# Miniprotein binders against q9h3h3: the designs that were tried, part 136

Target 1, 235 residues: q9h3h3
Amino acid sequence: EDGFTAEHLAAEAMAADMDPWLVFDARTTPATELDAWLAKYPPSQVTRYGDPGSPNSEPVGWIAVYGQGYSPNSGDVQGLQAAWEALQTSGRPITPGTLRQLAITHHVLSGKWLMHLAPGFKLDHAWAGIARAVVEGQLQVAKVSPRAKEGGRQVICVYTDDFTDRLGVLEADSAIRAAGIKCLLTYKPDVYTYLGIYRANRWHLCPTLYESRFQLGGSARGSRVLDRANNVELT
Below, E stands for the ipSAE of ESMFold2; O stands for the ipSAE of OpenDDE; V2 stands for 0.75 times the mean of E and O plus 0.25 times the DockQ between their complexes.

## First folded at step 9 (miniprotein)

Design QB47 (at its last look DockQ between E and O 0.78; V2 from the best seeds 0.79)
Fold by OpenDDE base, look of step 10:
Structure QB47 (fold): chain B 235 residues (1-235), chain A 105 residues (1-105)
Amino acid sequence: as target 1 above (235 residues)
Amino acid sequence: TEDEVRKLFEKLIKLFERAMKRVEELLKKAEEAAKNGDTETAEKYLELAKYLAIKARIIIYILKELAEETGNEEFKRMAEEAKRIIEEAEKRLKEVEEKVKEARS
């Protein structure tokens, strides 16, 4: 994906963030209703703009599932952005370590595993597996993009509370793999998103911290996780 | 291509404008709710306004990056203007937040 493709996806994500979400909240809705909700709103059929014949008549930005332990606290994102602007003005070197420290200082520690899947049964099945894992408490929160008119890939995002907690990040990978997902996963801290840092940025910062590849029959986790910053396998 | 970058830039500007318009509307609603003693409603509008302001800043960061990468002076100017707009809105957001706090006390 060229830098411009990442920026296009970012623009689409920002547009989606401004539209209503379809949410299953396990804190307020019985888990027994999940299957009916999944059947009503399969991601491959839910359309971004509420096209005729879709399950949704109105625009949908995201389809999301909130687990029992979900907390919407994203930290001090405004303070983070202000500090980021001050840092840029200072002319000080900007490194991955700098961003990590900013994230810690402002408590903006969330991150997400990302997977891109073509619309269809495989996507809906993957989403159902993730949604169940969230409702069962194996994962905290996940969202999936609705179907776009162009028929492009849809993205599933599975969040973790702390990108600095390597164990928590790896546990989420294991839960995703246990849900039957075999595609490539990339892990991105939200701090990079909040600061508009994508691929091919002027600071040469890689927003992807980890990459997970499915492995048949090998590790107890069913995947190999690569630390992209250090080029080291963690599993 | 230059045309593709321009289209992306224009798309981002439109998204920014949409976000900022909604921020302004939400801030007005928050102020009105605060004046009426409905602090709960005021806080909800304020939280949503903050959320959208954060998104607007993300857009500006992308705009700025595109402007720097292309060296396009028009894009730089537009990104700077967007920055001024969000800074003004954030000042207003702080003012509304203080009004809501005062109404709650």
Scores: ipSAE 0.819, ipTM 0.916, lowest interface PAE 0.5, mean pLDDT 92
Fold by ESMFold2, look of step 10:
Structure QB47 (fold): chain B 235 residues (1-235), chain A 105 residues (1-105)
Amino acid sequence: as target 1 above (235 residues)
Amino acid sequence: TEDEVRKLFEKLIKLFERAMKRVEELLKKAEEAAKNGDTETAEKYLELAKYLAIKARIIIYILKELAEETGNEEFKRMAEEAKRIIEEAEKRLKEVEEKVKEARS
């Protein structure tokens, strides 16, 4: 490929951020309405730009579910960005430890489990399970990309509020697996997204903190989780 | 290749311009809402403007890394111009924020 795949995906995601979202907000919408909403807006049928025959006539950037306990806390992202720029001009070394400290200092602690699925029944079933887990309180917030014209894989993002809280991140992994999801999951702290840092970066940073692989006979939650930062397997 | 990089760079510039246009629209709406005493609406417009300014900064980081990786001086100049634009917008954002806070009191 051309080596700029991450940058193209980032551009598409940012364009999506600026378009309207379809949101089920459990804080203001009765939980009994969820199943009808899911049936009306399956992610394999909601189109990015409102194609004829889709349930949406307008562009949709993201489909999202907010849980009852969802309390947005992006932290001091502008301060994070300013500190990042100052660090780069300082000549000081940039390491995973400096990124972690920047995130802690500015309280930019959220992160997300990611999964990629082809359009179709498996995607819609996975999203429905995640959405129910959010409304039931096992997860706090999730979003899924709509269908692109190319029909490529779509992404489900399941957010956690503190990437330094390893137990909380692992509990979210367990809740995802309990929804019947068996595909590969990767975890990316939001600090890397806000600083535009991707796998191929000049500092050799690894934006994927954890990988989760489903194991039928392993681990307490049925998954095998690898800590990519330290290259060690967790239980 | 340079053609692929140029296409990606131009795509990112267009996204930056879209974000910045929206920031200016939101700041104007925030000022109008504050002038009419609706500071709650003004604050909502300000928060969205801040969100978009954050996105615009991410785009600039990508543009700068792309320019550095290619060594293209035209791309470097375009990335620096984008940085100048966002810095001016952020100054305006702070000025509007203070006006909204003054109106709330």
Scores: ipSAE 0.782, ipTM 0.891, lowest interface PAE 0.8, mean pLDDT 89
Fold by ESMFold2-Fast, scan of step 9:
Structure QB47 (fold): chain B 235 residues (1-235), chain A 105 residues (1-105)
Amino acid sequence: as target 1 above (235 residues)
Amino acid sequence: TEDEVRKLFEKLIKLFERAMKRVEELLKKAEEAAKNGDTETAEKYLELAKYLAIKARIIIYILKELAEETGNEEFKRMAEEAKRIIEEAEKRLKEVEEKVKEARS
C-alpha cells in the first residue's frame, strides 16, 4: 500500500509509449488477417523487453489495433500544458470544470476506458474480443500492455474521441460489454494524463470520470455506469 | 517509504534523460532532412520530438508534485533543474520547427 503505485505505473506507461508498438492497422491491413495476428501476438505471451522464447525478441511497449476510420487527434497538448502552468501561477481556483474548459479550449478531448486483467487465457480472450470490435467498427482504437518481467495485471485501454460527449463514452462501454467483458471498467480523460494527475492531489481532482460495473440482466447495455467525478448515477 | 520515493525519483529522472537525449537526436535529424529538401521526413522527426517533449513535461509535473508532497529540498532542486533542461529543449524545438516551415515555403 505505498501511495506511489500510480506514479510507478505512469512511469512504466510513459516508457512503453517510447518503445516500439505491435500494431494491427485496419486502415491498411485486411480484416481477414486479424485472427492470425491475434494468434501470433497474444498479450499474455508478448514480453515487455523481449525473450527468445516469446513471440518477440525486441522490446514491445504496446500491442494496438487501429480501426478503419481511426484518425489520430491529440489536440494542442503543448498549449494545454502551457495554460496549465499559467493557471497554477494565476492563483485562480483549479476545479474539474476548469480542467474541462482547458481541454475544450485546446481540443485535448480523447479519453479511455481501462480494464485490468491477470495474464492468461481470459486476458487474451478479452483482448481478442476488443480487437474484433475495433476492426468491425464498433470501437475506434485500443491497446493492451505486454507481459511485465515481474508479472502482475495487464491493462487494456479502449479510446474514445471526446470525453465531453457522454453518449459516445457510454456507447463505447456498451460495445465493450457486447464483446463479453464483465470486469470493472474506469474511464479517464487524457487531459489528466497530460497534466500528470494520477491519484489524490492537492487540488482534490478525481482523474476517473466514469465507472462501469457489469450487471447480468440489468440495464439494456449490460452495465451500470456512475459519474464518479460528480457522484451522479447515469443508469 | 522515503526509499521508495527516492527510487521513484531516480526512475523518473532516468526516463526524463532518455526522452531529452532522443529529442536532441530527432531535432538534428529533422534539420538534416530539411536541408536536403526532404520536408516530409523532417516533419515526421519533428512530430516525434514534440511527442517526447510532451512526455518529458509530464515527468516534470510528477517530480514537482512528489517534491511538494515530501517537502524534500533536494528533490525540489532536481525538479527545477529538469524544468530548465526541458525549457531549453522546447526553445530549440521551436527553432527547428520554423526552419522546417521555411524549407517548405
Scores: ipSAE 0.799, ipTM 0.895, lowest interface PAE 0.7, mean pLDDT 89
ESMFold2 (binder alone), look of step 10: mean pLDDT 85; pTM 0.819

Design QB48 (at its last look DockQ between E and O 0.80; V2 from the best seeds 0.81)
Fold by ESMFold2, look of step 10:
Structure QB48 (fold): chain B 235 residues (1-235), chain A 105 residues (1-105)
Amino acid sequence: as target 1 above (235 residues)
Amino acid sequence: TEDEVRKLFEKLIKLFERAMKRVEELLKKAEEAAKNGDTETAEKYLEEAKYLAIKARIIIYILKELAEETGNEEFKRMAEEAKRIIEEAQKRLKEVEEKVKEARS
């Protein structure tokens, strides 16, 4: 119940990062195999720790799909971390602008749209739609958490390669909505993750940069996207 | 509240130790692959080691903030020891990286 919920979730995500992943890699696997793979490993049935009755017998940290054009490039994260440490000892102010500049300077520009769904048909259907969008080239890379405990919500992460490219971030939102996903989406640049900034912090930085809400009826896209840092609507 | 922070701190220390053990294993494998002339495999092991070193440093950032928020000097000392460990591992990572580059050429 306290302010450490974000840190606990971060610890769980980092543990998952270090466990084995189940990956469909379109760069090395024919697209015709995707539907069988999705049927074998629905995220509502793949277990975090490898229950005997699940599709996996050993722990799984993440289920992921890599698109044909995905080129892994986290940027200069080690240089980013070194510069961050130097910045803190310099006495200069730490603001959202300095974080943005640090990310640009070190080319650590990736970020992700996040959605949280309960286990079941809707989660599995949403994941399948996202996975197909990745393999078809409308999205670049996505991952989904496995089932950790009965009744717990799971997360789908859809990555983009440049959080400063608002058009690209909005195009990813549109591709997610085209897959039939109507829930709330939040966007977090990876720079905050690499610097251990998850919520309440002494610099008052906000790791959630954008929110996307599906609107019934009105917009050509069906989304209303808000820039949380500047409190302005992008759509 | 300190008991809750202690549980989180201990969880993070265990994650840090797991990451650093894997970094050591990967650096040994990278050295062996380079000695055998398999620089492609050596580079894969190095990239994974770099990834884990990045994660370990994130953990240190969180540990330091927890120590600062609680004012607990034991936590601060443990976070500083973790930083010393990653700094030594970073030196070895750079040394192995140079060995792999030399084997490649």
Scores: ipSAE 0.797, ipTM 0.899, lowest interface PAE 0.7, mean pLDDT 88
Fold by OpenDDE base, look of step 10:
Structure QB48 (fold): chain B 235 residues (1-235), chain A 105 residues (1-105)
Amino acid sequence: as target 1 above (235 residues)
Amino acid sequence: TEDEVRKLFEKLIKLFERAMKRVEELLKKAEEAAKNGDTETAEKYLEEAKYLAIKARIIIYILKELAEETGNEEFKRMAEEAKRIIEEAQKRLKEVEEKVKEARS
């Protein structure tokens, strides 16, 4: 994906963030209702703008599932952004370490595994597996993009609470693999999103911290996880 | 292509404008709720305004990056104008937050 493609996806994500979400909240809704909810709102059929014949009549930004342990605490994102702007003005060097320190200082530690899938049965099946894993407490929170008019791939985001916790990141990868997902996964800290850092940025910062590739018959985790910053396999 | 970048930039500007319009509306509603002693409603509107302001800032960061990458002076000017708008809105957000705090006390 060229830099402009990433920025287009970012713009679409920002637009989606401002529209209503379809949410299954396991904290308030019985787990027994999940299957009916999944059947009602399959992500391949839910349309971004509520097209005629879709399950939704109104625009939907995201379809999300919240687990029992989900906390909406995102840290001090405003403080993070202010510190980032001050840092840019200072002319000090900006490194991945700088961003990590900013994230820690402002408690903006969330990150997400990302997968891109074509609309259809495979997407809906993958989403159902993730949603179950969230409701069962193996994952905390996940969301999927609705179907766009132009088609294209839909994205599933599976969040972790702390991108600095390697074990937690790897556990989420394992849970995703256990749900039957075999595609490429990339892990991105939310700090990069909050600071508008995408591929091909002027600081040459890579927003992808980890990459997970499915492995047949391999590790107990069913994947190989690469640390992109150090080019080292973790698994 | 230059045309693709322009289209993206224009899309981002429209999203920014939409976000900022909603921020202004929410801040007004928060102030009104605070004046009426409905602090819960005021806090709800304020939190939503903060959320949208964060998104608006992200858009500005992308706009700045695009402006720097292309070297387009028009894009630079537009990005700086957007920055001024969000800075003003942030001041207003702080003022409303203090009013809500005062109403809660």
Scores: ipSAE 0.826, ipTM 0.916, lowest interface PAE 0.5, mean pLDDT 92
Fold by ESMFold2-Fast, scan of step 9:
Structure QB48 (fold): chain B 235 residues (1-235), chain A 105 residues (1-105)
Amino acid sequence: as target 1 above (235 residues)
Amino acid sequence: TEDEVRKLFEKLIKLFERAMKRVEELLKKAEEAAKNGDTETAEKYLEEAKYLAIKARIIIYILKELAEETGNEEFKRMAEEAKRIIEEAQKRLKEVEEKVKEARS
């Protein structure tokens, strides 16, 4: 872990993006088929590179569920990357505010809540809860990594449309908690991913904006959400 | 740490090369579809190529940051070569995009 863990995970995620996905698409598939699909493809058993003994014989990059209203909008990522390269060449200051403005200008606004869980029943149960919330319309889209050849934790990603919309980010957190999720959650804008920023860096940019911790018997939202950059509790 | 960084760098370069090979294959398919008047299929191949080019640029950003952090001249040269390759691929992508637009009109 003292090595370049974030860069290794980024490389693995990009490779997964390029491989086939197992998708339950609620835009074209009846919600009544979800439970059978979840039973057929539990993420703790789906193998990254395929195995005749697993649910899949061929490689799977991601297992995903698309909501009925899901319409992908990544914005102008090519324009964002070009502007980022120009900014670096210009010698102008690079700050969190500058990066935020590039994201807004190019409409690269999506972000995601991340949770990391060990392979097993708890992961499969958490994913089933998230998938049902997506199909029922409380969340828009989510994906989970398959089981790695070397083992290790798997990640569930729950996407939101606009990282600058704090209320929308908090509503997604509430829906995740309502689905029974109690583990630590962190929120990352996709703009950082598209620019290759996966950890603290020379520009002092932190790709993690929010952190959510479960609260027992507490608030209506079921969690405490922290703005990590400003160290301000939001709920 | 040098061995760990080298393995990571090689992993990223291999992923970059995979993406670049796929981009060229997709661009050839897009050109052929456009020549046959199948502009819808040509546009699908073109959009997939653009998606992979986005991923390839992310890899270059990571490679450049690793080269800068380590101060390793070999890594810097490898990162600059990857940048040259993506810049040529981007010109090729732009040329194919114009051919697809031409076929639509």
Scores: ipSAE 0.817, ipTM 0.906, lowest interface PAE 0.6, mean pLDDT 89
ESMFold2 (binder alone), look of step 10: mean pLDDT 84; pTM 0.806

Design QB49 (at its last look DockQ between E and O 0.79; V2 from the best seeds 0.79)
Fold by ESMFold2-Fast, scan of step 9:
Structure QB49 (fold): chain B 235 residues (1-235), chain A 105 residues (1-105)
Amino acid sequence: as target 1 above (235 residues)
Amino acid sequence: TEDEVRKLFEKLIKLFERAMKRVEELLKKAEEAAKNGDTETAEKYLEEAKYLAIKARIIIYILKELAEETGNEEFKRMAEEAKRIIEEAKKRLKEVEEKVKEARS
């Protein structure tokens, strides 16, 4: 868009990570309580820094739902960052394949499907669908940003545990589509996030691996998925 | 364009400074907890400090790419200063980690 929009959003996301989260944790909370929780905390109404007119009086960084079987594993991120700095010093070529190898070596395998929606009914409806899919076990974990003071679109992040497992990444896309989501989705591996790979990078890396577009009648999955790194249609 | 990039750079530097201040606060709390024999609390503060240090490095990586993209020498200097600060914090984190391990055993 404007140049560096992704970097601005990254700064906001990192700040949000440092503030309290509102979490529905299906590992410890009965699934029957989800609908009441979603009604209490619709993302379009939860404000980033709190106010009297919103569900929250204090800052909220993220609204998240953890699945019953969710077990977080971020891998060795410190080792990954050290290896990345050594690689840059070495002068060796930096390519998508090199980053993939670093991620595998340090077990930094998670990634996420991203969608951006304007505040309102469609956002709240989309989040409710994603949250139900998480609690029902079709997805593992998801989070959504609260409404920013400055306004603008909010982001829903749907995580997968292994970006190298293409079938798992595509199955998450399928589950998102089955939940009624029709907007553009992009997939980013967390290794790129941990290494600061965004639009502005000297290696001209595409900051996302996959793109999913809704196709009415186009496939049983409800979407077309493109592998951006290899410029190949997967579905 | 350059003014908008400067605003982003300043936002990232401010976020870096907040993260580094929180790292120092957490490391002091970890040391105090370890001194008092509360190794469970000390380990939690230490892990939170490590998590923030990871984010601080991400910020530095973004700053370096913005400096490279723009060719701005002031931005490059600021990114290099942030790098110096985090390397000092890394040494401090290792010292506190060792104190926590000593208190645990």
Scores: ipSAE 0.819, ipTM 0.910, lowest interface PAE 0.6, mean pLDDT 89
Fold by OpenDDE base, look of step 10:
Structure QB49 (fold): chain B 235 residues (1-235), chain A 105 residues (1-105)
Amino acid sequence: as target 1 above (235 residues)
Amino acid sequence: TEDEVRKLFEKLIKLFERAMKRVEELLKKAEEAAKNGDTETAEKYLEEAKYLAIKARIIIYILKELAEETGNEEFKRMAEEAKRIIEEAKKRLKEVEEKVKEARS
């Protein structure tokens, strides 16, 4: 990845966040309707801008599934951003510990496992597995990017409520692996996103907290999870 | 490349402008709803405006990072201008929030 690939993806994500979402909400929609919804809106066919012949006629930013336990509470993001700006002005050292403390103080604790997949059957199958896991209560919320005109990989995001809860992060990894997903996963706290911190930032902060690699016949979790900050395997 | 960075910067600026335009529209709608005593609608528009303002602020952080990394003075100026715009919008958001509170009381 070139030095600005992360920023390009961030710009696309910001654009997508401003457009309408296709949502299956398990709190209001019967689980029995999930299969029909998945068949209607396969992420490899849903187009970002509603191209002719796509399942969507209008722009779609994200395709999302909300579980029964989903809460949209994101904490005090405005306070977080204000504190971050004040910190930058102060000239105090900025460390991963600083960001963790800011996140805790402002209750901005959400994070997500990320996977990048090429458009096609494998993506749609992976998404269907994740969506089922969300509806079944193994995961809280997930979203997938629609197909771009330029093609490229689509991203599935699987959220956890607290990036500081190591067990919860690992449980989500296990649920993703149980859904049959074998690709590389990276875990990113949302605090880094809210503060515009991506790869190669001037503070040398790594926004990837964990990395999960699939393991055949290995751990009960079917993966090895690496703590990127400490370079330690957690599983 | 310099050209790639420029394209990214321009894309981010356009996204920022789009977000801020929507913030302004939503704030106007919120004020109008508050004046009409429709506090529920006013709160809905206000929350959406706050959400977009958060996104706009993220864009500014990226713009600043790109400006610092490249050392481009034009990018620095543009990032600072965007910062001024968002700070003005923050004041406006607060004013509208108070109006909505007053209408709810």
Scores: ipSAE 0.813, ipTM 0.911, lowest interface PAE 0.5, mean pLDDT 92
Fold by ESMFold2, look of step 10:
Structure QB49 (fold): chain B 235 residues (1-235), chain A 105 residues (1-105)
Amino acid sequence: as target 1 above (235 residues)
Amino acid sequence: TEDEVRKLFEKLIKLFERAMKRVEELLKKAEEAAKNGDTETAEKYLEEAKYLAIKARIIIYILKELAEETGNEEFKRMAEEAKRIIEEAKKRLKEVEEKVKEARS
């Protein structure tokens, strides 16, 4: 029943990547315009295909905010893909260490914290908090999915530039929590996405590297972060 | 079901074709901009083409895994043809990149 769920989600995400995005770019737009933009395009009301009654009349793949310090750098993704293809023909074993080494060698180090929320006030409030954190410089870039045709939970992605930089990943987690977000967060390095590796893969790799759980009255960061690859708590 | 896998495979093929059509369009625009001396615009088109080519290659990885898991020979042939298409596009992408670099200096 669920045997191809990851592949369907990948296809949907790739279609969204290729459709137009709604972007607030702090590098070219004054920060004073952010609140009006957020009010115009709440993610719970922006529809994937421009349904009647939506603030958008055209398809929207993603809603995104770019911070003033955002310097896009995907790394050597084409070289990464070539090396991956060569590795698969070599017969050498493929392990999580293999993926980490490929990412480091080719400088494909970005990754993202993910959160899933139902449409409504909680989603729109969480997104607004994240967007403000990006414009204020605590985060670099974030995106949120629009409302799907069928409805259901939406995803906010908060990017970091180096998944091997644990301090940087933890600082992003802390900034997310400071925006008032208390749901489960999972962290996925982009290397898995670029190689088409999702949860149900033949190598039994786990694309989720970190997990963050909010703790009321806990650490100064307000969360407990687990390194899923090494089974080690970072906080 | 087998019918669900076929629908997914065909959806991915359509996404691949959409990506590659846009890559071709962007490469033509990059060449024209470079010919006119507008290297900044040429580089923007080229970077978008590279981004889409990367996405198209991800689609091929997924297609190949689906073909292997199902054992369907038609799917294998379709995935192999998609791979042939993107390898030709990669060569053209490199050629256009060099034209843009030559126009820049």
Scores: ipSAE 0.779, ipTM 0.889, lowest interface PAE 0.7, mean pLDDT 89
ESMFold2 (binder alone), look of step 10: mean pLDDT 84; pTM 0.802

Design QB5
Fold by ESMFold2-Fast, scan of step 9:
Structure QB5 (fold): chain B 235 residues (1-235), chain A 105 residues (1-105)
Amino acid sequence: as target 1 above (235 residues)
Amino acid sequence: TEDEVRKLFEKLIKLFEYAMKRVEELLKKAEEAAKNGDTETAEKYLEEAKYLAIKARIIIYILKELAEETGNEEFKRMAEEAKRIIEEAEKRLKEVEEKVKEARS
């Protein structure tokens, strides 16, 4: 029913990536300044294209927090993209395993937990919790979208450095839950994003590897995590 | 459906053109910084240009899939032209990268 919603969102995300970001960088900024920064830039009030009545007068693509140990490593994305094109022209089968091997070979391993929330107190509270977890070292890096003029949900992305490291992915989920987050989370490897795969496709690849659902009083970790690719419960 | 796809295609082409324009500007700035011996600044511009080229490639992949799904010959030609443009930009990016490496030596 949706007319290419995933591709529209991908285009918007890429445009946001290319616009300026508001960043709290714990590598160079004292942790004591975080609360003031969060109060100054609540994501429900920061506007995508700027407004004199908002915290920003100029466009903002993303609001981000970098942890003290954060070291960006996107891998060899150019080599990944070249290998992907070669694979397509080769006629060889394209499977989740093949794509996983391309990602490993080119060190394009990062991925992210995503949550979507409506603008308001709940979004701002969730983001503050995530940002504190990043600055305190329980998470590495996170970003949240600003408010679009048409409204709609905003997205919080919490990154991990290696989507093949199941323990690391699960530890990030635990830290998100410990921050008080109760909504549905989905985990996507960045390799799919770099190849333009945002939904179901002709190769039957699923860009969402994991799904996390809050478990009320039923689990010490606070959530159930499903490996969607293999349909296996991890917790 | 074709009107929806056309609007999306136009949105993606506009974003691609913006990225290509910025890549050209950044590569010129990187070359100028390298000529002036400011290799640190040249590398920053070069890294930003590479980032934008990666985004442009993603746009090409989406355009190719949309052209394939619709079977629209105009969309296929536009996607092929965009691919030609990014390949030329990547050649220039590699040339500037080598000039920056040479200036570091």
Scores: ipSAE 0.739, ipTM 0.862, lowest interface PAE 1.0, mean pLDDT 88

